VHH binders against q05b89. Designs and how they scored, part 41

Target 1, 377 residues: q05b89
Amino acid sequence: MLSSRVRLVATTARLVHSLIYSSSRSFMDLKALLSSLNDFASLSFAESWDNVGLLVEPSPPHTVNTLFLTNDLTEEVMEEALQKKADLILSYHPPIFRPMKRITWKTWKERLVIRALENRVGIYSPHTAYDAAPQGVNNWLAKGLGVCTSRPIHPSKAPDYPTEGTHRVEFSVTHTQDPDKVISALKEIAGVSVTSFSARTDDEEQTRLSLNCTQQALMQVVAFLSQNRQFYQKTEILSLEKPLLLYTGMGRLCTLDESVSLETMIERIKSHLKLSHVRLALGIGKTLESPVKVVALCAGSGSSVLQGTDADLYLTGEMSHHDVLDAASQGISVILCEHSNTERGFLSDLRDMLDAHLENKINIILSETDRDPLHVI
Key: E = the ipSAE of ESMFold2; O = the ipSAE of OpenDDE; V2 = 0.75 times the mean of E and O plus 0.25 times the DockQ between their complexes.

## First folded at step 22 (VHH; framework vhh_7b18_3)

Design x2 (at its last look DockQ between E and O 0.01; V2 from the best seeds 0.00; counts 0 for: pae E 26.0 > 2, placed apart)
Fold by OpenDDE, look of step 22:
Structure x2 (fold): chain B 377 residues (1-377), chain A 125 residues (1-125)
Amino acid sequence: as target 1 above (377 residues)
Amino acid sequence: QVQLVETGGGLVQPGGSLRLSCAASGFTFSDYYMGWARQVPGKGLEWVSYISSGGSTEYYDSVKGRFTISRDNAKSTVYLQMNSLKPEDTAVYYCARSTYEWRVTPTGEYKFDYWGQGTQVTVSS
């Protein structure tokens, strides 16, 4: 009767303490976050017709632990944001674009505002600021083309003039007219800066005056100069422009390093945007085998930005029928990808960029519910 | 049960200072925004200051630069340091706990779900 001693092998259940690294994600104050977002891409880049920035503000103080990114903020997307405990929603498109006279339960946009406020969720929209930004939507769209050189179609302007004044006035003073007296008189005008240099005209030495002045001062300068017919007749007035930003602006003109067929370009665009179908208009005399070297692109509705631009191909979300005809008549092929399809894919990149920019201080999540309202059937 | 108990009120001369304290119990203090409101006799409730769980502060314009809100989460207490007091600051001061649910009612905005009994502050020469 061999008593088989069943050695109970004590399976030491290694409690794998899954160190749930509760990454104690820190919270940010809303104001601090907004400042940081503006540092990422300035709202000054936005178009003047646009409605950008903080659109819905919860009562202070407000902290943000979770930033929720979406292309469009629908009621469905709002519910998702709430379920995911968003503290701030970054909606690429502004859900508030037109002024609201009332906030009631009547319209879906009003309901969005109500739901946001009731749940203390902020709504921020960058829209055209992110279109214009160097690392923004149009840049992202250009990544789908292949290796290319890219520049804005409509470069943004710097916020300020480098020097005081919006106008330059230039004229010559002869030695007999006492240049110093003229300079002194002009310097008495507020908003005027005067520079003088020696110039030779027709073998006569003259003092050339160049002055910068504000719009307000301009008429005073003109009035002063009009007192002397000799000064006035040879006076040049220049309107000064703010400096252009080289990498910031609407649309992109992309010059490919290597030309590719239109067919190849279509496949690249489909792949980049994860689309099975796009709409194509062929330029006059063009085929799928035609070479593409220069692409003009604008995310969303690109008609106003692309119009008049010389290129082999226009790439945008939406364009009017007549604008497509115009482009085609000029031999420019047009690819339309639908409005949001040229934008939404950017949000993945945006998440990563913002994570880096914000040093992982907050949780940044993308909407899973957000989608183009149009289905290709 | 949620309880908020205000202390530190009293009579003070114009230009004087008071420090109000609010002892909180019955909830996880560190998870909530806290604030102070005041009511002048014959007037409605006016919010004075708020402080987030993380220590972010906001003040009503009339008290900016004079009042300072702070909190000690370990003691479950919120404070209101009031300096340069003015006769216009005379009111009953209430400590309040904020709710994360914003509700608009016909009678006003509910920013807070609990408040104390209040403490009288009188600024008079």
Scores: ipSAE 0.000, ipTM 0.208, lowest interface PAE 16.1, mean pLDDT 89
Fold by ESMFold2, look of step 22:
Structure x2 (fold): chain B 377 residues (1-377), chain A 125 residues (1-125)
Amino acid sequence: as target 1 above (377 residues)
Amino acid sequence: QVQLVETGGGLVQPGGSLRLSCAASGFTFSDYYMGWARQVPGKGLEWVSYISSGGSTEYYDSVKGRFTISRDNAKSTVYLQMNSLKPEDTAVYYCARSTYEWRVTPTGEYKFDYWGQGTQVTVSS
């Protein structure tokens, strides 16, 4: 009886301390966080020219308590991130794009690297991987248009499978050349997958070999084949291309369920982006009352993504003067909102999605000083 | 998408010279490190030389002083000038693009992500 009362009090006290300790340990190992970010949206979606992923890394091990989100990482934003105790900065645009020959105090980009490392802050950039992602920047931008169906303007290629390789090597082997010996030798090369079948050409029986290999394994395959001039001279090497993805890719072509006037669309865009002004080029023969049903959009700099796409309206941050003239001459209206104005609003949605994805394990905060460098006055 | 095409291989006498060229397409050439590797018959692959995006060069010891790597960013082309050729230089030579990673060092390991088809260089009397 007295023991029962003691057990109740002890159990209650233990539960309270357990909850307190749990709440004080909100952090992730950097490696685990990077893996979770890649699960959220694969860096493989990024354009081939892009510089994405972890750009600056404090010496391992590194733990992250606070993830700081910004569109652009300027020196002012870096100071904010340091004041707010960031452990990892997710900068949508990569502040490091070209290889740096030196890290000195001379340029502002070098100073970002120095300040990050001195304060043990990592820098990660998803950039065009998030432009392409189905839940990414262009999907967020499309939400401002109204009820629509959308697809990528330029779909991404399907990702590689672990053992599929990047090349296919094909050649034929006659029976007198001992096909089984050739197959056995090739199968000993790591990263090679061999397929063979029998064929007859001009009364000579042959085995056709078709193998997939990684770029790294290709050198060993070529070395083996070069030992026999007949194989080497008749070998065909093909670079493999993956099929296109349905919902991942650059830009979005959006078809509204019901067309609206251009004037109405402008108000929707201004409201979605929280802008007082946008720049408009009317297509030839169009007015503010003209119906808009098909919108081609690309956050940021959309010239190359949008050019040649048939639509009633182009929506992007910036586009070259000549591409605007070309679109207008074809009867396509153009709305320009400045580069980061078409991207930054996504970061609020990103924070919410990452909070859910990471199960609220770490603190995720947005930059308050980050803004488009261009301002309409 | 990425493509590297080597030209300039052939048969030469010992002591002769060849100039290999590699035409690159499908990427922003000036942003990447480029290199040459070779497959000597009966041996594994060995790297020969690389050149950074900024023009810094490095060479494998056995070719240092005889081979010169260069690049022309306007033509998206990398070159390998090979002088004082020896029979042991006989190999298939490959042009390669180098992936920039934190693990690469000036004297160390480089990861090549794309390779050309190779060009045969034969040094024989």
Scores: ipSAE 0.000, ipTM 0.086, lowest interface PAE 26.0, mean pLDDT 82
ESMFold2 (binder alone), look of step 22: mean pLDDT 80; pTM 0.802

Design x3 (at its last look DockQ between E and O 0.01; V2 from the best seeds 0.00; counts 0 for: pae E 22.5 > 2, placed apart)
Fold by OpenDDE, look of step 22:
Structure x3 (fold): chain B 377 residues (1-377), chain A 125 residues (1-125)
Amino acid sequence: as target 1 above (377 residues)
Amino acid sequence: QVQLVETGGGLVQPGGSLRLSCAASGFTFSDYYMGWARQVPGKGLEWVSYISSGGSTEYYDKVKGRFTISRDNAKSTVYLQMNSLKPEDTAVYYCARSTYEWRVTPTGEYTFDYWGQGTQVTVSS
């Protein structure tokens, strides 16, 4: 009985009544705030290649009165943050991505770090954790499509196994082989849990052993079983997977309740993202009048997430030329909105969500300076 | 047609108890997760509790130990026993049918497809 503890994420349907509760905004300890942010969206959702979390830490103790949100932390945005007396900057994109061997005034990223530290401002980056989060960037992007059912394209995995062990080993022991002795021997191996049950195979009663074990224990188990050819030859080894998170993961596959024309979808996307222009590649045989029912989307650079996904439309910020060609050749239309345009708009929602999550304990402000570096001319 | 009808709301003093009932019709009740949500005036809808088809229960942290959700599949009814009520529990309580689908709308997200008209719960001295 796999008690799939479906953590029903209490989705608060936020009717955003902007009640300006002038509540006496206080301050939070940085550690407490970081914990709360992790509760909001776990950093465990981030991609392994990413650099997320607290990237710059002022010397303790550090309190946060003002949280400053930005998509990208440029030097200009840093100055804004300082002028607005930010204590912590939440930069969606990590300003520190590659390792720094030196912190000097030579590169703009190093200067960011210096300016942050000199002014006792922390820098936190959630990046792909917020991409994967149920209420995160991809979900926000999906809101622009209309009413739909949404699921992750690449579901995240739970951080832990529900039971001890990464592998299951199963084999049968005959009564003549003293199952109890075998069980006892296996239990002596650290990282092994053994369950036995009666099984009947070909009218012979046997004891079926099922054990969970760690990777390290697995080798010991195999070594033990290898001492008995009968055990070893009939042993099944299963690699266990961590449970999938139902609403968490990279990208979204969105199925619209009602199909709309590609033209209509384009207008919806433009409206949602507040864009006057997007780039469109038509799938083979498609027109602006073609119906769109299924949309695969990924904020930012979506090629790796969208590739291979069956949909009528791909929506992302950036995609390589070849990836666009591949999609189009498959009859999939592609809309590109530029990288940060598929992300930055989320910050307004994020502010509101964090205000609620943090119970208005701190001031949360958005960068006014932050913008896409590219201009459509 | 799917219908959810809440009853049992009212005015109660702090520390008091109420039992909400939700009569469901128009669908196979036993096949669905059922739950309760509440809305404080001026605030968003907050889930309070869920119960699976099999009777597994989940609770919002603020109500754990005080509220108990149950269901009677034979009667197509879900219940919310609310004990040790606090003023902060004052809200309109909604019965909702939950799904495994993540629904996205321009105005928000939800995992339920039907809800009742709600019943007012007021906790006041």
Scores: ipSAE 0.487, ipTM 0.766, lowest interface PAE 0.5, mean pLDDT 90
Fold by ESMFold2, look of step 22:
Structure x3 (fold): chain B 377 residues (1-377), chain A 125 residues (1-125)
Amino acid sequence: as target 1 above (377 residues)
Amino acid sequence: QVQLVETGGGLVQPGGSLRLSCAASGFTFSDYYMGWARQVPGKGLEWVSYISSGGSTEYYDKVKGRFTISRDNAKSTVYLQMNSLKPEDTAVYYCARSTYEWRVTPTGEYTFDYWGQGTQVTVSS
């Protein structure tokens, strides 16, 4: 069999090309790429129930020249990714969500894992981390509304602060007790950190003990304190709250600079999402001429995120029939665009942002096959 | 129009068994995932088990190995066989209907849209 890879002129040209371009080669080690993706938008933004990050990894070392972006990773999209020489697939939705007990040819999701590994392709999913991110999918969706300001409907909590436990327990030790012995006993409990300071009441000076503890340690702390009625009766237990992030969180509440008619808003949304049709439920007392100034949005399935939010319009991919009725009964109009139609267009923005973030070191391409499985006929 | 009716609850001693049944009507039963949840006194609602339209099952860790969900599509009925019952299993048990979908919430992987009236299960010596 003849190979077109090797010929005299091509061989010398490849050597010179290799020397010149070797120091400028566009590729990244997988670990470096994952670190850069996390710097771009931390996986800690993801919901606790989510399955995000690297889901399938070829044996190390693995280098990435081509990053392939898709909203959903189906078998057709996998074939496209392989034909286009992907080294890492970023699938917005995790194709692996429930634990797999077996990796066989039985189900289409298992076949994705097998195909990826056999071709040395990684699979990474950001999912709700990018829903929450300030530069994420909901920010992209908001761009279609016109000039507006936005904030998260449900702001995320800071992931790293405070780092000492989930509860604070405070109580007082009177002068008839030895605070050093109490502190020593509490420090023997795993997951407890203790502080103390002097305090004065009208009666007497007391040592105020404050400790942070994990939830698992809390019962042991309470058990210790209940041995002494003086401690138990004076104990305060506080659940610690982490500070809210200002621009990171689920959903967006968007306020337009100037209100527009619902009809105008519909045309903006159809243009932004490149849809010929959307599904509309008019709020009670509303018409296509009614003004829209405040839009609450959530890409994908927005029922729970949008519930209870005061707005002129809800914009999402999916909502249950009863949640649509509830919104409409409150005078809120609803536009449904189908799940992935509210997400896929973000991938163009994502590619552009990742190109800049990664300084164009790797080739980033979008799936051309990926599309919402539901079509309006 | 959608109705789910649970039966089979009652009082049993620890280690005993009960079989719950859920008669479904008003929809194409074979198209839907079905499940059981329980409202434990003082703890609110916990998911117990579900069964897909194709018969695949999943269980809450604390009941796995003791409880078995099954369905009979011809009779539009979901069952929950509960063996080796413990006092902690005392709850009102609800049958629920759902379709599988992704959720953007901290609590669930599924949306459940219809619930039965519940049946009381009490495990006490």
Scores: ipSAE 0.000, ipTM 0.097, lowest interface PAE 22.5, mean pLDDT 81
ESMFold2 (binder alone), look of step 22: mean pLDDT 80; pTM 0.807

Design x4 (at its last look DockQ between E and O 0.41; V2 from the best seeds 0.00; counts 0 for: pae E 4.0 > 2)
Fold by ESMFold2, look of step 22:
Structure x4 (fold): chain B 377 residues (1-377), chain A 125 residues (1-125)
Amino acid sequence: as target 1 above (377 residues)
Amino acid sequence: QVQLVETGGGLVQPGGSLRLSCAASGFTFSDYYMGWARQVPGKGLEWVSYISSGGSTEYWDKVKGRFTISRDNAKSTVYLQMNSLKPEDTAVYYCARSTYEWRVTPTGEYTFDYWGQGTQVTVSS
């Protein structure tokens, strides 16, 4: 199957008499772009409860010239995206989260879907995948603190390492059976990966089979094994526990190279987020002159991520009243900046990183309309 | 105590190649990830590549396919083969040792703790 890009180049190549040339901009097939976005930062980093990835898809084929970035996709932002001829909207927060029973003009979220489809615009949301990513939102937020060492507060589990799938199944094939036939049968089951090696007991050579499989594939594996009593009686099934990733996960615990006063840290945070005001809760026994060395941060809503973490300062967008009281009682100061104010500034860095990653093949623009709904007056 | 010494820099025409080397001493070289970063005049420090103790490699997207990092644990040396050089690759190139700590600055992030003196690479037509 020929790609649309190859055919376009072959049939629409610049003529000698053309005055316009741009080798840095082209079109990408939507599926190729999604694959490239996943290579940039895997959606597998997202929390299990999240709704990430492609949320709205125009009927295939669909090509993308303009990728439009926004933190929140409101109706005002959708209008901007349409006027700027977006082909795909990357909305940091998923505008579609709950299942929709109806697609009508009734609610504003349903209207977003209708407008997107009628104008052949896709909607993609990375959300908590980019919260977790090493080069993601929390890394960007950490850049505002000064020079520091950073690690995830809650490291992610490796999705595919050291092995694929959620279960390991092991059994032996004796000399009375052909191991290659058994291996071939198992390989026909989607979602399994098979390893074999020779094994020996007293008088008998055996082939030990070790396979990793998904939950869905496990049912088929069990069905296969149950048809052969000798395999069933010799089978071990294990649930896999995955190792933790070093740099991927929720929140960041940041240790500054040089301790600074809380007042200085507040100035840095306000400058980084471009805010005139933030909300501060002083930890018990602390003042604006108190030194800050360790900052625990979480862009957006940080209550569950930050709770229980030892630090001099919590930095987040929003946090429950009782969690702020708990932190303050432990001598931990808290800075709250509103949800999207701790996220939106990342989109400039994201644009630059995606421009490089995609080799400037498509036009990437940021919403100028997108703003936190809460303002200090 | 920890020492990293880069060599192999110089002047090269666009499209040319250079091979940088970095001699390491003062630590158990085979236990550490190693990498390369560069300082472009008027810009911040840019990560280029790293290589694990076991030889697995990662590259910044702008150099992927053109640059190759390698190591020789017996000689305590890490290399950077730079092919198809562009004027934008002009920089001071630093060899660095990794700590597994994610370090963040206002201009970027990295995992390196000890750096060499750097070697100048100039790509000019």
Scores: ipSAE 0.188, ipTM 0.575, lowest interface PAE 4.0, mean pLDDT 84
Fold by OpenDDE, look of step 22:
Structure x4 (fold): chain B 377 residues (1-377), chain A 125 residues (1-125)
Amino acid sequence: as target 1 above (377 residues)
Amino acid sequence: QVQLVETGGGLVQPGGSLRLSCAASGFTFSDYYMGWARQVPGKGLEWVSYISSGGSTEYWDKVKGRFTISRDNAKSTVYLQMNSLKPEDTAVYYCARSTYEWRVTPTGEYTFDYWGQGTQVTVSS
């Protein structure tokens, strides 16, 4: 009975009536705030290649009254944050991505760190964790499509195994081989749990042993079993996978309730992203009047996530020329909105969500200076 | 046609109890997760509790230990026993059918496809 604890994510349909409750905003300890942010969206959802979390930490103790949200932390945005007395900057993109061997005044990223530290401002970056989160950036982007059913293209895995161990080892022991002795010996191995059950194979009663074990224990188990050729030859080793999260992951595959023309979809996307222009590649045989039912989307740079996904339309910030050609050759139309344009609009929703999540304990403000570096001319 | 009809709401004093009922029709009740949500005027819809087809229950932290969700599949009814009611529990309570699908709309996202008209619960001295 796989009790799949489907954590029903209580999706609060937030009609965000901004009731400006002037509630006495209090200070939060940085650690407490970070914990709360992790509760909002776990950093475990982030891609392994990413650099997420607290990137710059002022010396303790540190309290946060004002959380400053930005998509990109430039030097200009940093100055804004400082002027607005930010105690913590949540930068969607990590300003520190590559390791720094030195912190000097030479590079703008190093200067950011210096300015942050000199002014006791923390820097936190969720990046791909917020891409993957159920209520995250990709979900926000999907809101622009219309009414749809959405699922992750690449589902995230749960942080933990439901049971102890990363492997299951199964083998049969005959009654003549003293199953109890075998079980006892295996139980002496740290990181092993053993279950036995009666099984009939070819009208012979056997004891089937199923053990869960850690990676470390696995080698010991194998070593033990290798001492008995009969056990070893019929041993099955299974690699256990962490459960998949239903609503968490990279990208979204969105199935519209009602198909719409590509033209209509373009207008929806423009409206949602507040853009006057987008870049369109038509799939082979497609026109602006072609119906769109299934949209695969990924905020930011979506090539790696969207590639291979069957859809009528790809929606992303940026994609390589070759990837666009590949999609188009498959009859998939592609809309590119520029990298940050598929992200930045999320910050307004994020503010509201975080205000609620943090129970209005701190001030949350959005950067007014933050903008896409590219201008459409 | 799928119908959900809530009953049992009313005015109660702090510390009091209410039992909400939701009569479901128009679908195979036993195949669906059922739940309760509430909405405070001017606030968003908040999930209160879920119950699986098999009877597994989940609760919002704010109501844990006070509220109990149950279902009678034979009667196609889901219940919410609310004990130790507080003024902050004042809301319209909605019965909802839950799905496994993540529904996205321009105004929000949800995992339910049907809900009732709601029943008013008022906790006041």
Scores: ipSAE 0.437, ipTM 0.742, lowest interface PAE 0.6, mean pLDDT 90
ESMFold2 (binder alone), look of step 22: mean pLDDT 80; pTM 0.806

